# VHH binders against UDP-D-glucose 4,6-dehydratase (TGDS): the designs that were tried, part 13

Target 1, 355 residues: UDP-D-glucose 4,6-dehydratase (TGDS), of Bos taurus (Bovine) (a6qlw2)
Amino acid sequence: MSVAGRAESLGPPDSFAKRVLVTGGAGFIASHMIVSLVEDYPNYMIINLDKLDYCASLKNLETISNKQNYKFIQGDICDSHFVKLLFETEKIDIVLHFAAQTHVDLSFVRAFEFTYVNVYGTHVLVSAAHEARVEKFIYVSTDEVYGGSLDKEFDESSPKQPTNPYASSKAAAECFVQSYWEQYKFPVVITRSSNVYGPHQYPEKVIPKFISLLQHNRKCCIHGTGLQTRNFLYATDVVEAFLTVLKKGKPGEIYNIGTNFEMSVLQLAKELIQLIKETNSESEMENWVDYVDDRPTNDMRYPMKSEKIHGLGWRPKVPWKEGIKKTIEWYRENFHNWKNAEKALEPFPVQPPFV

## First folded at step 24 (VHH)

Design bc4 (from bb5 with T98A Y100F)
Fold by ESMFold2, last read:
Structure bc4 (fold): chain B 355 residues (1-355), chain A 124 residues (1-124)
Amino acid sequence: as target 1 above (355 residues)
Amino acid sequence: EVQLVESGGGLVQPGGSLRLSCAASGRTFSRYFMGWFRQAPGQEREFVALISYSGGNTYYSVSAKGRFTISRDNAKNTVYLQMNSLKPEDTGVYFCAADFWGKVWYKSKSYDYWGQGTQVTVSS
C-alpha cells in the first residue's frame, strides 16, 4: 500500500484497486484510521461498518463523509446473515477489525454483552472473511490480555492471563482469529495495543472523562487508590502503527503496539487539574479530586515490549505534553460530539435502594 | 498548625510488641496516603509501611512484611503501626508521614507532611 495514485483515477466511482472493511469505524481509534485511509488512498474504497452504539459518532468522519472512496454501512457484526451478505456484495479485500465493547468497568456489569460482541462477533467476521478469501485480516486486541504485572514486561510470546471480562473476551477472540491461521493459513495479524487517547474517545474512559469533568467544573473521581498506571499512546501514533502492520506485518504474527510513557491515574488527575484549572496550589488541586471507593486494585500495570513493531520501523512520535494539550482542546470544542455525552459524566451506577 | 505526632515508642525486648500511633491535627488526612518510615543511627530513613486513604490497601517493606500491621481510623485522624516479633534491627526513630499524590510513595521525599518521630529500641 506504499504506491500512491498516478494521474487522477480514470475509472468509474466503483472502480477501486482494493476494498477495505473497517469495523467499528464510527468509534474512537477506527475513525482516525478511516480518515487516514480515505485521504491517503483515494484509489481504495473504505467501507465503514458500525452499529452506532452510544460510544460511536458519525461526526468523527465528517471531514471525509462526502468522499467518493468512502461508504458507511450500518450493521452488526453479530448478525451472521448480514455479515455473509456483506462479504458477498461488497467484494472486500482487506478487513481491519476494530469493533468491540471496550470499557473495563462496564465489562464487570455487562459481561455477556462483551462476550457476545467481542467473541461471537469476531468469530462471525473472521469466518466470513475466510470464506470470501479476504487477503488480509487484522484483529485489534489489547495489552490487557497479558494480565497485570509489577515486575515483568510482556512480549508477544508471553502467555495470556486476562483478569477481567473485557480482557478475557479479547483473549478468547484472539484464539478464534489465530485458529484460522493455524488451520487454513488464513492471513490474519493480531495487534495488542496500549491504552490510546486523543480526539473521538467517548468520555467514559479515564482521560476524556477527567478532561470533561474538569471542563464542567466537576471533580475527578478516583476508583481505588489511583496508583494503578497505564501506558498511553496518542491516536495518530497508533494509526501509523496499524498502517505499518498492514504494509509490513507477517501473516500469523502478533504485534505489540506500545509506548514507554506510563502514568498513574492520580498523577493524570494532577496534571489535568493543573492544565485545565490553571492552578499550582496544592490545597486547590486536592479539592478537584474525590475518592469514590478504595477497593483493592485489579491490575497495577500492563508493561509491554514492542520490539517486533520497532523492527518494522514504527515508534511513537507524539510527546505526551503535545498530545494531551491537543486532546484537552478537542474536548473543549467537541463535548457534544455524542448525543449522550452528559451521561458519560454520571458516576458509575449506584443501585437504587428500592428497585 | 498542621501536625503529625507519633507516640507509643519505647524500649522492648526482642520478640516483643509495640503499637505506634500517629495523631494528626490541623488538617484532616482521610484523603491522604499515610505511611511509616524509620531511621537507625547512621542510616538513611527507610520505608516501613503505607496505607491508602480509606485503609483498603496496605504495602510493607520486606523487613516489615508478616510482622507489622498498618491501620487507620479516619474518624480520629490517626494511623497506627502494630509491631510484633520485634528484632534488634528494628531499632530506630519511627516517623509518620502523609502525602496526597503518592507517585513515588516508598521514597521519603515524596511525602509532604512528617511527624517528629518516636524512638523504638529493641534490646535485652
Scores: ipSAE 0.143, ipTM 0.571, lowest interface PAE 4.3, mean pLDDT 86
Fold by ESMFold2, fold request of step 25:
Order: sequence, then C-alpha cells, then structure tokens
Structure bc4 (fold): chain B 355 residues (1-355), chain A 124 residues (1-124)
Amino acid sequence: as target 1 above (355 residues)
Amino acid sequence: EVQLVESGGGLVQPGGSLRLSCAASGRTFSRYFMGWFRQAPGQEREFVALISYSGGNTYYSVSAKGRFTISRDNAKNTVYLQMNSLKPEDTGVYFCAADFWGKVWYKSKSYDYWGQGTQVTVSS
C-alpha cells in the first residue's frame, strides 16, 4: 500500500499495510529514520532490530517507544537461524539495512570483526530477505568505497577502490547485495552517503568527539596531519534522502547521498573551539589542539556527485551553522546517552602484537 | 611583525637546479604547515608543494612530483624547495606560505601568511 502524507504515527486499528525492518535502529542514523517512519507512517509497523552494542542506545527512541506501530527486537544479523525465523514470523515487506561496524580506526585493529559483521551479516540478511520475497531492500553504504581523490568527483558509475578495512567490508557487502539483483532481480537499492553528523552519534567519531572533549575542557587531539577533508551531512537531511529513495528509488540502482559542504579535520577543530570556548583569540585556539603523531593519512577527500538523487527531488537543506549548533547543544545535555560515553574520549589503541 | 622571506631564485638553463629558502621571523612556525606556490604572468597562483609541521608528510602537485623536494628545519624556522630537472614551464614567481589550520590546503585562499616571492626563470 502506498504511504499516505506525513501525519502523526498512528497505526490503523485493524492491521498494518506494510511491515518495515530497520537493522541497527538503536544506532545513530537509523534511530532518526525510525522516529521519522513511526511518526509519519502510522499505518506501517516499524520493527527495530539491534543487538545493542556499545554505540547503540534505546534512549535514541524514547519519543516513540510507546507507539503502537513500533516494535523492538534484540538480535544479531549474523545469527542465520534467528534471521530466518524473524522473516518467517514478522512478515517483513521492506528492509532498511543500517547495522554495521563503522569506526575506521577500529577497523585497522579489529579487521576480521568488521568482515564478520559487515560482510557475513549482510549476506545472511539479504539471503533471508530474498527467500521471504521482501519487496524492497535498501543497503546503506558509504562514500569511502570509492577511495580518496584530490580532484576527481565520484559518480555512482565510478569503480570502488577502498583503502581501509571498514571501506573494504562495505564494498564487499555491496557486491553480495548487487548479486541478488543481477541473478534474481531481487529489488535492492544501494545508498552511498557522505559522513553524517548530529544527535545520537556515539562520541568516538570526530565531530561528537571534539565537541565532547571541548565541553569537558580537553584539547582536540589530531591523529596524523588533520588535513583530510570530509563532506558532512546533517542527520535530518540524510533521513529525507532515505525517504526519497524509499519512495522513488529504482530497484538495482545506486544513489550517492552527498553535499558540497566540506571541511578538514583541523578546520572542524577551529570552528568547534570558536563556538564552544567562545573565542577568536588565535593563540588560545591553537592551544586547544594537540597532535598525537604526524603519520601519513590514507585518504584526503571523498568527493561525490549526487545528481541522481537530485533528480529524485532531494537536496540537503540544513546549513552547517544551524546543524552544528543543534549538535553542540544536544551533547551538552546528553553526553550520558550511552553508558560508556566517557570511554569514547579515550585514545584509540595501537595495533597489538599477534600472539 | 610576522614575515616570510624567500630567497634562492634566479635564471637557470633547462634541466638545471635551484634551491629556494623561506626564512620566517616574528613567529615560530614549528606547528604550522608550510608550502610553496608559483605564479606565471597572467595566471592564477598554483600549488607546488606542502610540508607538515614536523616534516613527516609532504605533498606535491602533479607537475612537481619526482622533481621537487620540500623540506624544513624547525630550529632555523626555515622551509626549503629543492627544484631539479627544471623546465621552461616552471618559470614564475615562487611564494612561501604558512597556515596553522590546513583548510583546503591546495588552494591559495586557504593560507594566512605569505612571502613576497622570488623569481625563477628557466630559459627557453
């Protein structure tokens, strides 16, 4: 059934028109997506599947946790028996697959765990979804699959050249998802996003980490040169992109979800110091930055062209100044959103010896 | 007053070499990124090379890679550009630049401090 216009998330009293599985729904981006789906599609049952790892929090879903069209199931996508049973019992029509391990620095230390969750887990999920005749499967990938470039902008036809274990695992998972379209015409769609920021992001990632460090009167620590540049999308803009792809995306297609806004890690630190420490003193701002080491960085930029999704009617609407102020304020009040939040501020380990 | 002063430019034959120096004064730049740009008459300023604050990372334009070497001596507050295998296309005014924040570092607009420039002429 077609989704009616945006309304409060009231389900019909008799039955639900569609049942939507969102994996990783207690995480960052997916929690914003679930809140939007529950509120705007009251005739759809929204099923949150999450294993509740260290970066997840059910607090991200508090505003909709009592809604009649919302259901939480704790489980692991890597458990093939559980996943098969889930599709048999919940009668899932649509899958939004966000669940992944995503931290690039950790992927160099725990590379096999990233392969297990991101590749094997995705393969389990897409296989079960195909057997259950799911009507749409959206895989959430990353711009990092393209590899870095200083001058080339990547469109969706550009080859994948991942340069770190996280990006490699996402690229490999894309291949499994795409194979179900090629062989069976299973209706998959792949999205590749720029970096996302906003509320609910576990503060090990650069934006919330620098915000949280500065709010605790600690310096921004730069690993490597800090010259690497990323494009940043605000969370609500990316949710609107996923809604656009859900409604208008064509099966078998890949959609870049990007922005022209870009910022280096050092420029990010400067802006956050100005906003949080309320200073324009050059010497004070420089003292809020420490370098850990000056080692080579593998990728300098991930520039993307997003003309395909622009053709579906989506463009980012939240300017950086607005989005970052909302984000800073959220972390000021919600640092303890995760039980282990203070551990996110610790330095990441060096690669351990293999014994 | 903060100053960057380039030296070492001049006239050279194709295939020759020059070593440019940029001496900084009025501030210690040991925590700054340092770079070289060049400008031919009637053209925009073009990125040549960049060196990180400790010297641990270097970056080069396509035209400079393999022929030019950037280095620094933080004790002397100085950055160098060794230019080998010079071509007539390398002719121009070479500027030293510094920036703490490393914004869009291949763009001249991203640098806060500039030298006066030194002329390099490769005879055709």
Scores: ipSAE 0.116, ipTM 0.577, lowest interface PAE 5.1, mean pLDDT 86
Fold by OpenDDE, fold request of step 25:
Structure bc4 (fold): chain B 355 residues (1-355), chain A 124 residues (1-124)
Amino acid sequence: as target 1 above (355 residues)
Amino acid sequence: EVQLVESGGGLVQPGGSLRLSCAASGRTFSRYFMGWFRQAPGQEREFVALISYSGGNTYYSVSAKGRFTISRDNAKNTVYLQMNSLKPEDTGVYFCAADFWGKVWYKSKSYDYWGQGTQVTVSS
């Protein structure tokens, strides 16, 4: 008697195994995440939610815009009714929450806007996700929530001590996200990443701004001495970290995503000058640098331990020399992907924080 | 190429003071961050202090802060380290270093030019 193996009825060809909501998908890191998900997970429906603010560009998603497992929805995470309806309609299984105001300089001037978008918006989103019984909710935070340190490296258990309104808003949002785990055992995971660089970033951040300034024969503006250091991860490595956390990250846990590659803003400027202007002359390099007043609060460094995510099998792979060249080349061709990209190149006025 | 020559080291009692000097050769002294490092016997070279191009900004190690003062005179192509309230644990060879790039300031590998060092001994 031949045990006819029950052919598991392949559900109708149109059923995706998972539906993933990615917020802020027309932005920088999230766009890379979406591209990766769409390409590598054809059985997943990827839903991009973005309000299309000044730093967003749908051109970042042009390579996957016509894929069957990709959907774009324009909307605001701060619209609670819209968000609720979205979860009801789209039957979301997983949420990757990238949407945020992220420009630190702007956060000193528009602090309440950052609070509204990053804290209230996150609260709306996690609440809706909980109600919809989402399987996994990943909140994307920043290493800046730890505050600055000269010597001590922060781990996931280190207290949050933000020093700017952006970091404060991200830290506050973490509290809301974490509370859903504590109260309801809702499966949240929080990530805290170092600085990310690569294609698709609006040119207001240090790397894309310096690249774009130099490519337009303008000087790099250094805040203070420029000796403040940041750890830089290439965009694809960060995406791999998120994928690792998505697959192996434990609910209720926090994961630092860092690198041992550290560079000062001044060194960054000079290296970019060397690469873009093709000069090795120290005197010539100095001609492409201007110094401006420092931020009201500017941490010197954000040292962070990443052993926890290393334990999941993730490591950064892309060397700086490779990643930065790719980045420089991309901006030569894609600077105009944003309608207001030139405005990003203007010096940002340092205003005292409105407490 | 920048040549650096340290001076001012010596034997001093605990609680005493020393002033180290580092003379730089060349015409481009003002283009370099200047730093002081020290190396105790059997230990790795460690950061002590850094000063910016114009002297407007200074950085210190935890052990140096409040006791040591770094300064520079660009007209003389010289950087100084005033060391007060010296302790036996401050004993070591002190090195002057120069960096054009403004690299990670607390790392010795960030500096392209080094002096030969001057011995500082704090002992009763």
Scores: ipSAE 0.712, ipTM 0.893, lowest interface PAE 0.7, mean pLDDT 92

Design bc4 (from bb5 with T98A Y100F)
Fold by ESMFold2, fold request of step 25:
Structure bc4 (fold): chain B 355 residues (1-355), chain A 124 residues (1-124)
Amino acid sequence: as target 1 above (355 residues)
Amino acid sequence: EVQLVESGGGLVQPGGSLRLSCAASGRTFSRYFMGWFRQAPGQEREFVALISYSGGNTYYSVSAKGRFTISRDNAKNTVYLQMNSLKPEDTGVYFCAADFWGKVWYKSKSYDYWGQGTQVTVSS
């Protein structure tokens, strides 16, 4: 038959043009990135490293799981011996580091675990990548490192002023990553993104949680005041941003990946009630909301400017109405994407009392 | 008809104190966020303070922090603003506002219910 291009995809690992390590690849954002890379770059070997905690699912990767340019390795970035062996054996050229503990409310309860995974794990990974002479290392950080603001919009030159253990761990990890650029000119790039939503997000986070509660005929549970606002980016827009940074990002630089779209938790609940329960009745909508506690609210906003990445040619393209519709449809069909999905619908605990 | 009625405004010397009240009628606001805004002549309404539905959380503008205290009594359907250490720049009409959904809660356009306002004048 005519050349089908399978020769480019069938070679042994050392015949690929590039070998890309994606940490946290069975998770939310990284799984979308892996699917895109595997499908669009058949001459790249894509290596998924994940320890498969409760928020991960290999089902996120089923459409590409049998591709010859895709490989899954189960492992923990906090295991320094394993990580060094991985870089010695897999000949990695590019690292996309997504793996992290990410739940802000949990970070107040399990703060040392966040330090261990996010700071120590990142340090292990960047050290091994530098020793192996990896040609590009992208660290995925968060807009929360800037701290909250009602008035000021942050650009990449703004100081980090984190206000919670999750954001603190990400900010500290950034310092370790950046130090390898400063000391060795190791080619790192840092991205700081707004909150992301879409398919594959474990439903403990506010958007999939409210969707899943409403689809199970349960009320949206508001923790705290619900007045905090977040900027929300659709998953495919974020993948395009990472691809843009991978191709055009300069070593040592930081890129904000943001959107002007913002919404409070209460306004999000209102909109999801309207869409899922198909009602505009004020009294009906109010009855779909319960307050669980009136605990202190985390930072109210994380406003940031994204002019640097706009200069690389990226802007968000998916309107909220389209992105949220696709997300609602996905959870209607895929709530059991995780074995423990029902546990995600339970109310979060208050600060534990000392008995 | 739903109504918010402010009271307690007046003339006060710099450094003085006033206590504003906002009595709600026609609807129970115990599940609503309540707030205070102020407006100087020729300026937009600006955020002053917000209190959560239970009274457990409060938020203040930078100019109000440390000087003003918002509180509420849900049994009386009333919200209060204690203003201490008043300055001439605090002069303006003070409005009570309520909203269930907390859209952009620090911006005046986000609130569904408003009072008519009470004048506060801080001058020698």
Scores: ipSAE 0.116, ipTM 0.560, lowest interface PAE 5.2, mean pLDDT 86
Fold by ESMFold2, last read:
Structure bc4 (fold): chain B 355 residues (1-355), chain A 124 residues (1-124)
Amino acid sequence: as target 1 above (355 residues)
Amino acid sequence: EVQLVESGGGLVQPGGSLRLSCAASGRTFSRYFMGWFRQAPGQEREFVALISYSGGNTYYSVSAKGRFTISRDNAKNTVYLQMNSLKPEDTGVYFCAADFWGKVWYKSKSYDYWGQGTQVTVSS
């Protein structure tokens, strides 16, 4: 005879209070969200839907991949038959829609792909979620939908005036999502975030790209003047914002998720050179910068107010100095989490004189 | 080190014109962003104009756009601000500024080098 514990089964092995679909979960922001949900909500089933394009890595989810409340499904939100079947079989209660094509420079070259994924894919998803009676649908958008400004800070009432194909596709997708609230009172919420940085970001974006270039003894490649500024928000602060919106956000509303921290591309290069090359020599720092004038013009700034989400009790907590050091450390060990990582370091895109 | 010396300020009637100059010296001029700021008494310095290191890109405040022109002459190592259609609201001390790094370039705190300033007064 054994003196076994007196523990009781809490329910069937697959009994969960809620089932949460996270699209794009092998990507950057969504992977942090999944890790947080799996760890903090063991009574929720977290379903990762991702088609695993070049920006995705299942290594972003390794720490929770063995958890009983986590499930990965490979699929494409643009496949309407697949999406309908998914909602019929997985009994989804909550949707967090992160899946998108997000690289602004690529959007000038692959504009119709951005329209297809970001607009059509979102419409397929919100339609299926509405038919399935999903109780919450969060669409993850961007501050770039407002368009650029030197003078004005945007709040959620400001008109959308996107100026590039990426931002245009997100703005159009917002219109489809919002129409389901207007027509059906389908409980959608839209978030518009500042640029996000941190671990898990595919290194084609400016922060991980400059980090990875410098760690491989290559110069930071500046397109144009480098005077464009962006607000940068650390990944864990953004996850806390999404959790706050999920619990306290009102249906039909839009929430800016931003920070007052703002930095130009060129100042970013300077700080990363100082930290990674461990130098304050003006001559050395200037030599780690190279100028390439081959891009379409990007907006100079996207200044954004976040008072609505502050009223829900959220504020960014991670200072830039702390967040960027953690990010630099992460890429030192994890650059090869993507099979095509070296391709991300190349100038983008190159069109030789001969096709 | 970069050194900046402004000149060309003075008294002008409303609707008049004035040309400011900023002579730069030190490291090569072609590697610095150059800008103009102005300050009314008791106010913060405010952005007026910026010119890129090559001279190929210029940026202006809302109040300056269409009336002011920033330019540079690399042979003379000098940056200019041509001010036309001047208004009493343009009165203040005009500072030349330089920075190699494009921090938050529209804010005065972001610039490493400053001139001493030149007074512009627009009054009848």
Scores: ipSAE 0.013, ipTM 0.456, lowest interface PAE 7.0, mean pLDDT 85
Fold by OpenDDE, look of step 24:
Structure bc4 (fold): chain B 355 residues (1-355), chain A 124 residues (1-124)
Amino acid sequence: as target 1 above (355 residues)
Amino acid sequence: EVQLVESGGGLVQPGGSLRLSCAASGRTFSRYFMGWFRQAPGQEREFVALISYSGGNTYYSVSAKGRFTISRDNAKNTVYLQMNSLKPEDTGVYFCAADFWGKVWYKSKSYDYWGQGTQVTVSS
């Protein structure tokens, strides 16, 4: 009785080992992540989901746009029906969730939009991922969820005390993501990163805005005194951190992604003036600085401990001097990658707090 | 180069008051954040207070807050530290510092220029 070996039907040769959904992939950090994944993991299908809002640009992905293991899908994470269909059709194994409203100044004016996109959208996404039995769900959060501190460094166990609507929305979304771990042991990982800088960032944030203003012979607009400090990570280092978390991050855990490099907004402005205007004159530097009203709430600093991710083998590698030069050079050539880039250079109108 | 010269230090009883002054050389005083630091014997130099260019913004250490007041007179190129309700723990050398860049203002390494310091002793 000849045991007819069941010929395992070799599924069609084109089967990718994993399918990774990256939301917000036409944005800043996520675009770098996608590029890295597509280039370094040819056996992975990378699915970019983006709604193509004002700060998104497909030009950020131009280098990989024709790759076989890359797919772009335009869509909104807040559309629950669409998201469910996406998971059913694309057979997603891993989710990297970057899609968010992120402009803090805008969050004071359009707070409900931030709640809707960042909280409800995240909830829709994590729910669909859970139903689809995704292997890993990485939620990208921010150091701002800790709130500001002058003296205390935050670790992953520190309480969330957000001070602005953006940070609040990100913190709230974390709670929903974490709840899936608690209730279902759904494999979620949360990351909290410091400020990221580099190519592909819409020029509404401090670094790309200052660079672009100066390159257009306009003054840097500093909020308040400019003494607020931020920790800045170069985009490639942050991508490496996400890759580390993707590979080694434990489900149900939070990972801070920080750096010891800290700079004030004022110092940043002056250093950029020095680099872009090629001047060392203090008097000349002052000619390129303007001061505007401060934000309704502006934390002075976000000191964060990153020992946990260090334990996974990650460290920032790119020095400030190198990263910022590369960034400056990129914006000389790529400022017009966005249709409304010039609008981003305008001072953000500080609307009086809605009493 | 900015030269800074502190004055006004001395011996005072607990609960007493002192006013420190720091005179800056040059015409560019208004371009600098001005700060006060102190150093107790055997301890590291610590931040006390900072004032912005125009004097519109001030920052204090936890220890100084509510007791100390930093002010400046740009016409006189002088920064002041009014110290009230002094405690023995406030004993140390007080330094004036100037910062052009507005760096990490609570760190001493961020400042461009320093005075020689003035001794403050709070003792019964």
Scores: ipSAE 0.600, ipTM 0.845, lowest interface PAE 0.7, mean pLDDT 92

